# VH-VL binders against Sulfurtransferase Alvin_2599 (rhd_2599): the designs that were tried, part 4

Target 1, 107 residues: Sulfurtransferase Alvin_2599 (rhd_2599), of Allochromatium vinosum (d3rpb9)
Amino acid sequence: MVNEIDSESLSQRLADTEDVLLVDIRTPAEIAQGMIPDALQLPMHLIPIRMSEIPKDRDVVIYCRSGARSYQACAYLMQQGYGRVLNLRGGIIAWARHGLPIVAPEG

## First folded at step 6 (VH-VL; framework fv_acimtamig)

Design s51 (from c2 with light chain S29T)
Fold by ESMFold2-Fast, scan of step 6:
Structure s51 (fold): chain C 107 residues (1-107), chain A 120 residues (1-120), chain B 106 residues (1-106)
Amino acid sequence: as target 1 above (107 residues)
Amino acid sequence: QVQLVQSGAEVKKPGESLKVSCKASGYTFTSYYMHWVRQAPGQGLEWMGIINPSGGSTYYAQKFQGRVTMTRDTSTSTVYMELSSLRSEDTAVYYCARDFYSSGWEGDYWGQGTLVTVSS
Amino acid sequence: SYVLTQPSSVSVAPGQTATISCGGHNIGTYNVHWYQQRPGQSPVLVIYYDSDRPSGIPERFSGSNSGNTATLTISGTQAMDEADYYCQAWDSSTYVFGGGTKLTVL
C-alpha cells in the first residue's frame, strides 16, 4: 500500500526540477553525519506532532537509513490523510551507493 | 543546571481527575519537547504522550486518548498532565521527561516522579 | 501496537558478563535506547542510539542492534549494576518501552 521510489528515479525527478519535498526522518545525530540536500529534518518520533509541516498538495519523499523506518512512517502518514507520501527504497544507504549528493546539514 | 520538579503525591477516588505539574528550570523552556511516562507499582514504564511547550501542540498514546490532556504555562515554565475518569489501575508514579532527541544529545532529564494512588 | 520483548530476569555472578535482549520485529531498523532503574529512583539513560554512552556511564556498558534483537551488554558486572533495565524505541507513532529485565548480581 505504500508507494516507493528508488534513488535513480528520485534523482531524475529532482534533476527535472519537479516540486518534490524530501523528508529525512532519522535522528539528529544520524543527520549530522550527512543528509540528502534540501531535505526537511523531521525525526520519526516527532512526526505525529509535526506532521502539519508536511504538504498534501505535492509529492513528499520520506527517507531514513535503509528504507524500513520510512516505510512505516509513510504507512502512518497515509492513515492520517497524507496521500502523496512515497518511501525512498533503500534509504540514504542506497542513495550514497549510487554516488548521489550528500551534504552536511549546515552546508 | 537543568531541573524538572514535579508536584507532590496525591490520593484520588475512582471517577476523579488528576493533574500533575512539572516545573522546568536551567534551560530555555520552549526549546525542548516534554514527555509524560508512568509506572504502576511493580510494573514497567508506559509512555503517555508528548507536548511542545512552544506552541502547545500535543500527541498522546492511543491507550490514553480521550482521558489525557497535556498543557503548559510558559510564564512559569511548567507542563501539566491531566488524567480523567480515574480507576484503581491508574495508581502509578507519573514522570515528566525532557525530550533529548529534538536537539541531538544535550542530556536526558527526568522529574523525580509523582506517586498517585487511586482507591476508594 | 509495536511490542518490545525482554526476559523478565537475568542473573549473573560478579565480574561476569550480563546480556539483556530486546526483541522486536525489524528492531535493527530503529534506534534503541536503554534505561537503568533502581528502586525508588527515576530511570537513568545508560545507552542511546543503539550503542552510544552518556557522559558518566562506565565503558563496561555497551549496546548493539541488528535484525530482530537489540542487546545491552554489561561486562565485569558489579553489585551496583543490580537494577531493572528497559529498552525503548519509536515505531512511527508510539514511544514504546520493553517490559523490563531485573538484573540480579549474586
Scores: ipSAE 0.479, ipTM 0.818, lowest interface PAE 2.0, mean pLDDT 89

Design s52 (from c2 with light chain D52N)
Fold by ESMFold2-Fast, scan of step 6:
Structure s52 (fold): chain C 107 residues (1-107), chain A 120 residues (1-120), chain B 106 residues (1-106)
Amino acid sequence: as target 1 above (107 residues)
Amino acid sequence: QVQLVQSGAEVKKPGESLKVSCKASGYTFTSYYMHWVRQAPGQGLEWMGIINPSGGSTYYAQKFQGRVTMTRDTSTSTVYMELSSLRSEDTAVYYCARDFYSSGWEGDYWGQGTLVTVSS
Amino acid sequence: SYVLTQPSSVSVAPGQTATISCGGHNIGSYNVHWYQQRPGQSPVLVIYYDSNRPSGIPERFSGSNSGNTATLTISGTQAMDEADYYCQAWDSSTYVFGGGTKLTVL
């Protein structure tokens, strides 16, 4: 079963400076429109070649536009032995609806 | 101007190894991943794998695991695809293609293809 | 392995609309690209990210992607549009092409 976290809960964990890695799995074109601050950009198609960049010893929140693609990405990562991945329910759409920070990617 | 230029056509015998090169120009070589795709005569496109030219990491399609090796030379901005234990079924045009998803809006670029014929 | 299913061939008269389907489980959740390939040539991207058209591709080309089917539509089809067409998607583990559709304009 894929574990999920909502925008409000994630925002609180970040405010409490908990050790959480955010991973944005959208395409570069989608990310160019805005992303959650400090997220690692890891487009979904590169997960198999880059999954070693995802730590296993801390919580990792994976997100996409609405939560659908990132749910599948979390399922795949769990099958590959990544037990601490969480799907951001509702994706960056829900994050924006809560008025939470969105930034332009650096570059 | 982005260009991918591949090595020339080859004729091989079963059991031999193939090594195709793809020289990139017109962009920062280490900033984009590179795919290898092949196409047997009269058949469709078949994905073989992907390489990160920056670190040299690779991920291969399950079908080619154990036979394919992808490498790069950053000094010449060239990626290589080596396929061992060749069979007649490996007769195909082999393409390199710069990763579109990594480039976003920057474009989709393919090499001209390398015809490899494997016959006894 | 994720599989994309295309019809092997589609035939239309000049000026008519050609529709090429690409079937895949939950394909509407993934980004779909469409490639055109003429004999002896490298593939050319004609639609990217489901419905976007690259510079230089005629406005007759359009795309959609929803549920289990992505679709390439060519309106006012011309002889120059004869080619093989391939859909392409990436799931979380596989870069996959459809089997290809041969478009004939007669």
Scores: ipSAE 0.485, ipTM 0.820, lowest interface PAE 2.1, mean pLDDT 89

Design s53 (from c2 with light chain Y49W)
Fold by ESMFold2-Fast, scan of step 6:
Structure s53 (fold): chain C 107 residues (1-107), chain A 120 residues (1-120), chain B 106 residues (1-106)
Amino acid sequence: as target 1 above (107 residues)
Amino acid sequence: QVQLVQSGAEVKKPGESLKVSCKASGYTFTSYYMHWVRQAPGQGLEWMGIINPSGGSTYYAQKFQGRVTMTRDTSTSTVYMELSSLRSEDTAVYYCARDFYSSGWEGDYWGQGTLVTVSS
Amino acid sequence: SYVLTQPSSVSVAPGQTATISCGGHNIGSYNVHWYQQRPGQSPVLVIYWDSDRPSGIPERFSGSNSGNTATLTISGTQAMDEADYYCQAWDSSTYVFGGGTKLTVL
């Protein structure tokens, strides 16, 4: 039962200034090539030790390259009691294909 | 230069507890997570867990949950791995290894290993 | 839990290409690392993030990862490459090593 959101819907929620946390679970090397603005950088392997940084009281959209790894991460987090996580369907690839903003990590 | 220096070999009896140390130098101790990995004689590598030296938070492999405890001492830049209720199957070389994903690629560093023999 | 499967042994003649597989369901969506362990020594990272080489690792080492199989390729294999090789992948809940492959160069 992993809830998913697509790039267009997420973009609209961000444009409406909704309180959404983005979490990028890719490797540091992948993130260095570009990320969605303002995303929390949380490499997948560190989720079990760092999941307390993920809030339970607001929507959290988790993404990776294509949506496969982040789907699995959302399933794991839901089992750990994080009921407000959503997978970004298609990942950052789909996000970029829609012409949506990509920034350098320090930008 | 980065170094991880582990405590010396130990011989233990079944039912005892083991505590291995890993002293780090040459980098900011609290900036990198630390893994513990073991290897039984003639067997493969087995991940045991990870510790954040900054806050002291830990995450252990399910197989070792309830028997393993990882701690650190920031004043001596040392991480510890304690394993209780030892069995003969715990005979292994125990390694500490600095996480190369914590802050991007900055090298892969392992301790020299600590041989622990559990026998009656 | 997630399992990475490697052949227990691979033999290759000097100068030939050795390939070591690492099988895992949908492993191509994960990043795979490869360790070399010579007798009596700590593991040494030879490939990280599927295909990148650490400084000091010869160019004859390469990696790939797609579908259900990651592969370590050693071209022009030398006697010094004789070692155990382990693949490693990061699952969201588990750090996983393959069972290891003994590479024999004869």
Scores: ipSAE 0.326, ipTM 0.783, lowest interface PAE 3.1, mean pLDDT 88

Design s54 (from c2 with light chain A89V)
Fold by ESMFold2-Fast, scan of step 6:
Structure s54 (fold): chain C 107 residues (1-107), chain A 120 residues (1-120), chain B 106 residues (1-106)
Amino acid sequence: as target 1 above (107 residues)
Amino acid sequence: QVQLVQSGAEVKKPGESLKVSCKASGYTFTSYYMHWVRQAPGQGLEWMGIINPSGGSTYYAQKFQGRVTMTRDTSTSTVYMELSSLRSEDTAVYYCARDFYSSGWEGDYWGQGTLVTVSS
Amino acid sequence: SYVLTQPSSVSVAPGQTATISCGGHNIGSYNVHWYQQRPGQSPVLVIYYDSDRPSGIPERFSGSNSGNTATLTISGTQAMDEADYYCQVWDSSTYVFGGGTKLTVL
């Protein structure tokens, strides 16, 4: 089963300075419109070839637009041995709806 | 100008292996991932796998696991796709295609295709 | 494994609007790309990221994507548009193509 976290819970963990990696699996075009601060940009189709960039020793929250793509990404990563991945329920849409910070990509 | 130029047509017998090349020019070879896609006569497009020319890492479609190998040579800006234990159903046009984004829309580029006929 | 479903063929009269569907579970959450392929030629991208059009592709080509169906629309269809059309998405473990739709302009 894929573990999920909502926007409020994630924002609280980040405010508490917990060691959490955010991963944005959307396309570069979607990310150019705004992303959650400090997220690793890892387009969904490159996950199988780049998953070694995802740590196994800390919680990793994976998000997309609405949470559907990232749910599938989490399921795939769990099958590959990544036990600490969580899906951001509702994606960046829910994140924005809660008034949480969105930034332009830094490069 | 971006170009992907593939090796010429091949005729193979069942049980042999195939190695198709795709030479890239007009861009930084190691900055873009490369896909391999095939198409049997009268059939649809079938994705085979992807290679990162920078580090040489690969990921293959499950159907081709154990038979396909993708490699690259950075000195010649060339990607290779090798398919072993050929069967008649491997008769197809094989394409290389540059991944069409990196940090944004970067264009979509395909090789001209390599026809491989596998027959006894 | 993720599956994209297309009709095998669509026929349209010259000047009429052709629509080609691409069905997939929650496909509206994915970014859909569309390829055109003429016999003996490499595929040509005609729509990317659901609705964007590459330079050189006529404005009569448009795309949409919502719910469980993505659609390629060709208005004022011309004989030169006869081709096979493929939808494509990136899934977490693969690059998925639809089965293709043959467009005939009679």
Scores: ipSAE 0.341, ipTM 0.793, lowest interface PAE 2.9, mean pLDDT 89

Design s56 (from c2 with light chain S92R)
Fold by ESMFold2-Fast, scan of step 6:
Structure s56 (fold): chain C 107 residues (1-107), chain A 120 residues (1-120), chain B 106 residues (1-106)
Amino acid sequence: as target 1 above (107 residues)
Amino acid sequence: QVQLVQSGAEVKKPGESLKVSCKASGYTFTSYYMHWVRQAPGQGLEWMGIINPSGGSTYYAQKFQGRVTMTRDTSTSTVYMELSSLRSEDTAVYYCARDFYSSGWEGDYWGQGTLVTVSS
Amino acid sequence: SYVLTQPSSVSVAPGQTATISCGGHNIGSYNVHWYQQRPGQSPVLVIYYDSDRPSGIPERFSGSNSGNTATLTISGTQAMDEADYYCQAWDRSTYVFGGGTKLTVL
């Protein structure tokens, strides 16, 4: 089963300075429109070749536009032995709707 | 500007190995991943795998796992695709294609294709 | 393994709308791209990320993707649009192409 976290809960964990890695699996064009601060940019189709960049010893929250693609990404990663991945329910759309920070990507 | 130029057509015998090259120019070679796709005569497109030219890491389609090897030479901005234990069913046009997801949208670029005929 | 299903052929009269389907279980949860291939030529991307057009592709090309079907739509179809069309999707661990659809304009 894929574990999920909502925007409010994630925002609170980040405010408490918990060691959480955010992973944005959207397309580069989508990310150029704005992303959650400090997220690792990892387009979905590159997950199999880049999954070693995802740590197994800390919580990793994976998000996309609405939560659908990132749900599938989490399911795949769990099959590959990544037990600490969580899907951001509602994606960056829900994040923005709650008035939470969105930034331009770096470089 | 951006160009992918592949090696010329080849004729091989069953059991031999194939090695196709794809020379890139007009962009930073290590900034984009490269795909290999093939097409048998009269058939559809079939994805074979992807390579990261920067680190050399690869990911192959399961069908080709164990027979395919992808490599690169950063000094010549060239990627290679080697396919071993050739069968007549491997007769195809082999394409390299620059991955448009690895960076911002800049364009989708394909090589001209390399025809490989496997016959006895 | 994940399979994308396309009709083998579609025929339309000049000026009419052509629709080419790409069927896949829950394909609406993944991004779909469409390629055009004319005889003897390399494939050309005509739609990416479900509905976006690359620079240089006419506005008569459009795409959609929901549920179990992605669709390429060509309005005002012209003779120059005769080609094989392939859908492509990434399904977590694999990159898959549909079987291709031959579009005939007569």
Scores: ipSAE 0.375, ipTM 0.788, lowest interface PAE 2.8, mean pLDDT 88

Design s57 (from c2 with light chain S92E)
Fold by ESMFold2-Fast, scan of step 6:
Structure s57 (fold): chain C 107 residues (1-107), chain A 120 residues (1-120), chain B 106 residues (1-106)
Amino acid sequence: as target 1 above (107 residues)
Amino acid sequence: QVQLVQSGAEVKKPGESLKVSCKASGYTFTSYYMHWVRQAPGQGLEWMGIINPSGGSTYYAQKFQGRVTMTRDTSTSTVYMELSSLRSEDTAVYYCARDFYSSGWEGDYWGQGTLVTVSS
Amino acid sequence: SYVLTQPSSVSVAPGQTATISCGGHNIGSYNVHWYQQRPGQSPVLVIYYDSDRPSGIPERFSGSNSGNTATLTISGTQAMDEADYYCQAWDESTYVFGGGTKLTVL
């Protein structure tokens, strides 16, 4: 079963300076239109080759456009032994609807 | 412009090993992942795996795990695909292809293909 | 493993519309690319991210992706469009290609 977090709860955890890694699994073209600040850019198809970049000792919130792709990514990572991954319900669409910060990718 | 140039056709015997090269030019070699895809005669495209030319990390399709090895040489901007314990069903055209998803729409680039025939 | 299903062949008269399907469970949640391959040549990308067309690809090529089916549509089909067409998607763990569809223009 995949654990999920909503935009308001995630925003509060970030405001409280909790040790949370955000991972954006969308395409580079989608990310160029805007991303959640400080997210690690990890396109979904690269998860198997780059999953060692995802820590196991802290909470990791995976997001995509709407939450569908990131739900599957979380399920896959859990099968690979990553027990602290959470799906952002509603993805970056819900994040934007709540008026939460979106930035252009740096570099 | 971007080019991927592969090594020439080979004829192998069952049990031998194959090593195909793919030399990249026209872009920053370490900025894009590289795929290997094969196509048996009259068959469809089959993905074999991916390599990160920067760090050298690899991920292989389960079907090829244990037989395939992908490497790169950053000094020559070349990736290699080695397939061991060859069988007749490994007869195929082998392609390298630059990863489309690594950097937005920068184009989709494929090598010309390397025909490998495995026969007695 | 994730499986993409395509018809093995599609035949169309010149000037008619050709439709090639690519079936996959929840494929509408993933991004689909389409490749054209002529005999003896490397694949050429004709549609990316479901419906976007690369520069140089004729406007008669279009794509869609919804539910369990992605579709490549070729309007006003010409003899030069005769080729094998492959859909490609990436899921959480692999790149997968469809089995390919041979388009014949008679």
Scores: ipSAE 0.489, ipTM 0.821, lowest interface PAE 2.2, mean pLDDT 89

Design s58 (from c2 with light chain S93N)
Fold by ESMFold2-Fast, scan of step 6:
Structure s58 (fold): chain C 107 residues (1-107), chain A 120 residues (1-120), chain B 106 residues (1-106)
Amino acid sequence: as target 1 above (107 residues)
Amino acid sequence: QVQLVQSGAEVKKPGESLKVSCKASGYTFTSYYMHWVRQAPGQGLEWMGIINPSGGSTYYAQKFQGRVTMTRDTSTSTVYMELSSLRSEDTAVYYCARDFYSSGWEGDYWGQGTLVTVSS
Amino acid sequence: SYVLTQPSSVSVAPGQTATISCGGHNIGSYNVHWYQQRPGQSPVLVIYYDSDRPSGIPERFSGSNSGNTATLTISGTQAMDEADYYCQAWDSNTYVFGGGTKLTVL
């Protein structure tokens, strides 16, 4: 039941300036190596305590390294009433493979 | 210089409530989440829950939901774990532990543990 | 709920390699941490994020995680390594520990 989006489709939606929140659920060490621009940093283990930071009124794309962890995070969030979460299929690996922007985390 | 100092050992009777404190020093108290983990005599580690000292939000393991309450006092840099309706199987060493994921690099710190014996 | 399975005990001779497994469905997709607990002491993190070693932890400690098994390896095992070892992972909505493995150095 988890909806997914691929890297090129997500890139197009961001280029069109659509109201989409990106959420990076990887570890701080992984994020320090690079992340998708403007993503909210929310390590997977903190989702239950921080899920109130995730809006319910706009699309939210959750990603991890390969898409496996974020798939499970989306399933959990949907069970908690977050109906507009999508998994980034292939994760940041697929994103980078398509030559899409990766930045250093801010601050 | 990071230290987590817990309250002393306690003996409780069934049906009473337990409240353990964990005083933090040597770092910015509100920048790190705090876990509570217990260990019954001769048994393994059991996670109880996590608290955000900044906002006070909490998340508890399902087994303890309804019996456990975690709070903090930012003026004293102290977190508390209260467990109600005590039973003999709640006899354990209770630990607070600073969440190392908050920074990813800052290290893993545990309190010394608080032995709680529940007996009639 | 997610379950992590460890052998209850492992025995090695001094100087030999000890291997402690942590089994979990698709555990290679999760981040696994390893704790050492000596009798009467608080747990000590010896491996974090599958294979990273905290400062102060000897090089003889290493970790791996793939498929359905995470592994803690202790090369050149010493008497001081006698302890209980726990793997730990975060399932989507819970923090889970393995049952623990008692390492005996004979």
Scores: ipSAE 0.472, ipTM 0.827, lowest interface PAE 2.3, mean pLDDT 89

Design s59 (from c2 with light chain S93Y)
Fold by ESMFold2-Fast, scan of step 6:
Structure s59 (fold): chain C 107 residues (1-107), chain A 120 residues (1-120), chain B 106 residues (1-106)
Amino acid sequence: as target 1 above (107 residues)
Amino acid sequence: QVQLVQSGAEVKKPGESLKVSCKASGYTFTSYYMHWVRQAPGQGLEWMGIINPSGGSTYYAQKFQGRVTMTRDTSTSTVYMELSSLRSEDTAVYYCARDFYSSGWEGDYWGQGTLVTVSS
Amino acid sequence: SYVLTQPSSVSVAPGQTATISCGGHNIGSYNVHWYQQRPGQSPVLVIYYDSDRPSGIPERFSGSNSGNTATLTISGTQAMDEADYYCQAWDSYTYVFGGGTKLTVL
């Protein structure tokens, strides 16, 4: 079972300055159109080779465009021993619809 | 200009091992991941795995686990693909291909292919 | 394992529109790339990120991706377009290719 969090709940956790890592698994072309501030850019196809960059000792919220790809990414990571991953339900689309911050990528 | 140049054709016997090279030029070798893809005669494309030339980390398709090893030499800008315990079903053209997701889009580049025949 | 399904062959007359499908569960949430391969040659990317064309690829090539089907469309098909076409996508486990479609222009 993949744990999920919605945009409002995530926004509240970030406002409370909780230790949460955001991971954007979209393509570089999608990220160039805008991303959630401070997200780690980790394209989905590189997860198996770069998953050591994902911590196991804090909550990690994985997101994509709509939540479908990131749901599968969370399922994969849980099978690899990452027990603290959460899927952002509705992805960056829902995040934007709630009027939450989106920025241009840095680097 | 970007080029990927692979080693020449090989003929192998069942049970032997294969090592194909792919020499990169015209870009920063460590900035792009490299894929290996093969194609049996008259068949489709089959992904084998990926390597990060910078750190040397690898990820292989499940079908090739335990038989494939990918390595690189940063001093010569070359990636290698080794396949052990060869069978006649391993007869194929083997391609290296530069990953276009790694550091932004600059085009899609493939090596010319290496024909490996496993028989007799 | 994620599987992409293509028809084995498609035939069109010169000047007609060819469509090549690529079926995959929820493929519209992933990005699909399309390769063209002529006999004895390395694959050539003709569409990337569902619908973008690399420089040098004619405007008659277009792509779409929605729901469970991605589609490569070739309008005004020419004899030179005769080739094998492969769709490609990445899921969390693997980099996957479709089985390929042979396009015949007769």
Scores: ipSAE 0.392, ipTM 0.788, lowest interface PAE 2.5, mean pLDDT 88

Design s60 (from c2 with light chain T94A)
Fold by ESMFold2-Fast, scan of step 6:
Order: sequence, then C-alpha cells, then structure tokens
Structure s60 (fold): chain C 107 residues (1-107), chain A 120 residues (1-120), chain B 106 residues (1-106)
Amino acid sequence: as target 1 above (107 residues)
Amino acid sequence: QVQLVQSGAEVKKPGESLKVSCKASGYTFTSYYMHWVRQAPGQGLEWMGIINPSGGSTYYAQKFQGRVTMTRDTSTSTVYMELSSLRSEDTAVYYCARDFYSSGWEGDYWGQGTLVTVSS
Amino acid sequence: SYVLTQPSSVSVAPGQTATISCGGHNIGSYNVHWYQQRPGQSPVLVIYYDSDRPSGIPERFSGSNSGNTATLTISGTQAMDEADYYCQAWDSSAYVFGGGTKLTVL
C-alpha cells in the first residue's frame, strides 16, 4: 500500500523541523516554474539510477504535479525496499492552493 | 554546437565482443546522462541502458544485464558501450543519445549510429 | 515490463491530418516523447513531455496524452513527413519505445 500525506500535514511536519526529505520527480521545465523549498530534484526517469540517494532511515515525501506520477514512483521504491516513502497527495498543485512556499530552483 | 560522434562500422563473429565509442563535444560532458539505444535492420528502437558520465553509475535494461557494460572517460568526453557474447540477433545500428530532460527545448542529440554486423 | 502499442502503418494523402496512437496502461500518468526517423538517419525528437515542440519543429506537429493513449497529430501532412514514428515513455524501471509506425504520404 502506498502511504500518502496531504499538504497541511506535510507543512506541519516541516514547521516542526522533523527530519523529512522532499523529492521532486517532475520534469526540469516544471521545476523551473517553481518547487517546494529544499526538495531534491530527481526526475522520475532517473529514479532507477539514482535511488541510492534516497535514504531508508527517514521519511521521504515524493511529489509531482498532481500526485499521480509520484504515487507510481512510491510503489516502485517500496518494491525496491524503500519502506519510508510517502506520496504527497495532490502534488504541488494542492501545495500551491494552500498558499504554501514555492521557490525558484536556484532561489 | 553539440555533437556526438561514434566509432565506425564493425563486422564481428558470434561469440566475440563489441565496443562502441561516442565522443561528445559542444557542452559540459558531465552535466548530461547518456543513453544507448539499438535498432536491428527493419526493426524498432530498443533501449539498452543509461550512464552518468560524472559518477560513472549505470543502469541497464534487463535483457542486456550480464552482457552489457557502459563506461566513460571524462578526459576525452567519451562514453563506451561494450556488448559481449555476440550472436547474429545483435546485428544492429547502435546509437548513443544525450538525455534531453535537462534541455528538451534544444531537442535531443543522437550520434550518427554504428552499424555492427554479426555473422560467420 | 511496460509495453507501448503503435499501429504498424498509417497512410494519409498530402494536406490531410495524420494521427498516430501510442497505447499503454495508464500512460497519461507518464511523460511521452515522439521521435521521427527517416531511412538511413538518426531519430529526431519532434514532441517531448506529451505536447511540447523542440525548437525548429513545425507547428503542424502536436501531441496529447491522457488515460491509456498518447497521440501524435500531424496536420497538413507533407511528403517530407513520411518516416517511421516512435513513441517513448519512461516507466519505473526503464525507457520504453513503442514498436513504431510507418507513415506513408501518397
């Protein structure tokens, strides 16, 4: 089963300074339009070659535009032994709708 | 001007090994991943694997695992694809292609292809 | 392994609209790219990320992707568009190409 977290719950965990890694799996063009601060940029197609960058000992929240692609990414990572991945339900669209911080990739 | 220049055509016998080179120029070699794709005569495109020229990490298609090895030489901006235990079904044009996800608007860059014929 | 299904061939008269489908389970959740390959030449990217065009690709090329089908549309088809067309999608374990569609303009 893929575990999910919503924008409000994730925002609270980040505000509480919990040790959570955010991973943005969108395309570079999408990320250029804005991303969640401090997210690791890991385009979905590179997950198999770069998955060793994802820790297994802390919660990792994977997100995309709407939550569909990141759901599939979480399912794949769980099959590869990554038990602490969570899908951001609604993706960055829901995040933005709640007025939560979005930055430029180099900002 | 981005260019990928591959080594020339080869004729091989079954059981031999193949090593194709792809020399990159016109961009920062270590900033883009590189794919290898092949195409048998009259057939479609078949993805073989990907290499990170910076760290040297690789990921191969399951069909080629155990037979394929991808490497790079950062001093010459060259990637290599080795395929062992060749059989007649490996007759194909082999292409290197720069991963476009970092610069899709420029289009994708492919080498000219290397024809490898495997026959007795 | 993820499989992309394309028709083997599509024929269209000059000036007409050609459509080439790429079928895959839940393909609308993935990014689809389209390549054009003329005889003896390397593939050329004509559509990336479902619907974007690289610099230099004519506006008559367009793409869409939803549900279980991605589509490449070529409006006002010209003789120069005669080629093999391949869709490509990322899945969780590899890049996957469709089997290719030969577009004949006659």
Scores: ipSAE 0.408, ipTM 0.812, lowest interface PAE 2.5, mean pLDDT 89

Design s61 (from c2 with light chain T94H)
Fold by ESMFold2-Fast, scan of step 6:
Structure s61 (fold): chain C 107 residues (1-107), chain A 120 residues (1-120), chain B 106 residues (1-106)
Amino acid sequence: as target 1 above (107 residues)
Amino acid sequence: QVQLVQSGAEVKKPGESLKVSCKASGYTFTSYYMHWVRQAPGQGLEWMGIINPSGGSTYYAQKFQGRVTMTRDTSTSTVYMELSSLRSEDTAVYYCARDFYSSGWEGDYWGQGTLVTVSS
Amino acid sequence: SYVLTQPSSVSVAPGQTATISCGGHNIGSYNVHWYQQRPGQSPVLVIYYDSDRPSGIPERFSGSNSGNTATLTISGTQAMDEADYYCQAWDSSHYVFGGGTKLTVL
């Protein structure tokens, strides 16, 4: 079963300076339109070759546009031994609707 | 201009090993991942694996795990695909293809293909 | 293993619309790409990210993806469109091609 976190809960954890890694698995074209600050850019198709960049000793929140693709990514990572991954429910769409920060990739 | 140039056609016997090269030019070699895809005569496309030319990390399709090895040489901007324990079913055209999602959309590029015939 | 299902062949008259389907469980949650392959040639990307066209690909090529089916549509089909077409879905565990569809224009 994939564990999930919503935008408000994630925002609170980040405000409390909790050690959380954000991972954006969207396409480069989608990321160019804006991303959550400090997220690791890891397009979904590259997860199998780059999963060693994902730590196992801290919580990792995976997100996509709406939460559907990142749910699948979390399921795959859990199957690969990554027990501390969480899906951002509603994705960056829900994040934006809550008025939370979105930046350009180099900003 | 981006080009991927593959090594020439080969004829192999069952049990031998195959090593196909793919030389890249016209872009920063280490910025894009590279895929290997094959196509048996009259059949469809079959994905074999992917390599990161920067770090050398690889990920292979389950079917080829244990028989395939992908490597690169950054000094010559060349990726290699080696397939061992060849059998007649490995007769195919082998393609390298630059990953169009690695660093952003900058185009989709394929090598010309390398025909490998495995027969006794 | 995840499997993408395509019809083996589709025939259309010149100028008519060709539709090629690509079936996969929950494929609408994945990004689908379409390749065209003419005999003796390397594959050419004609649609990426479900519906975007690469530079140089005619506007008569379009794509969609929802639920369990992705679709490649070729309007005003021309003789030069005669080729094999492959769908491809990339996700975290699958780099999978469909079986291919031979498009015949006659």
Scores: ipSAE 0.477, ipTM 0.818, lowest interface PAE 2.1, mean pLDDT 88

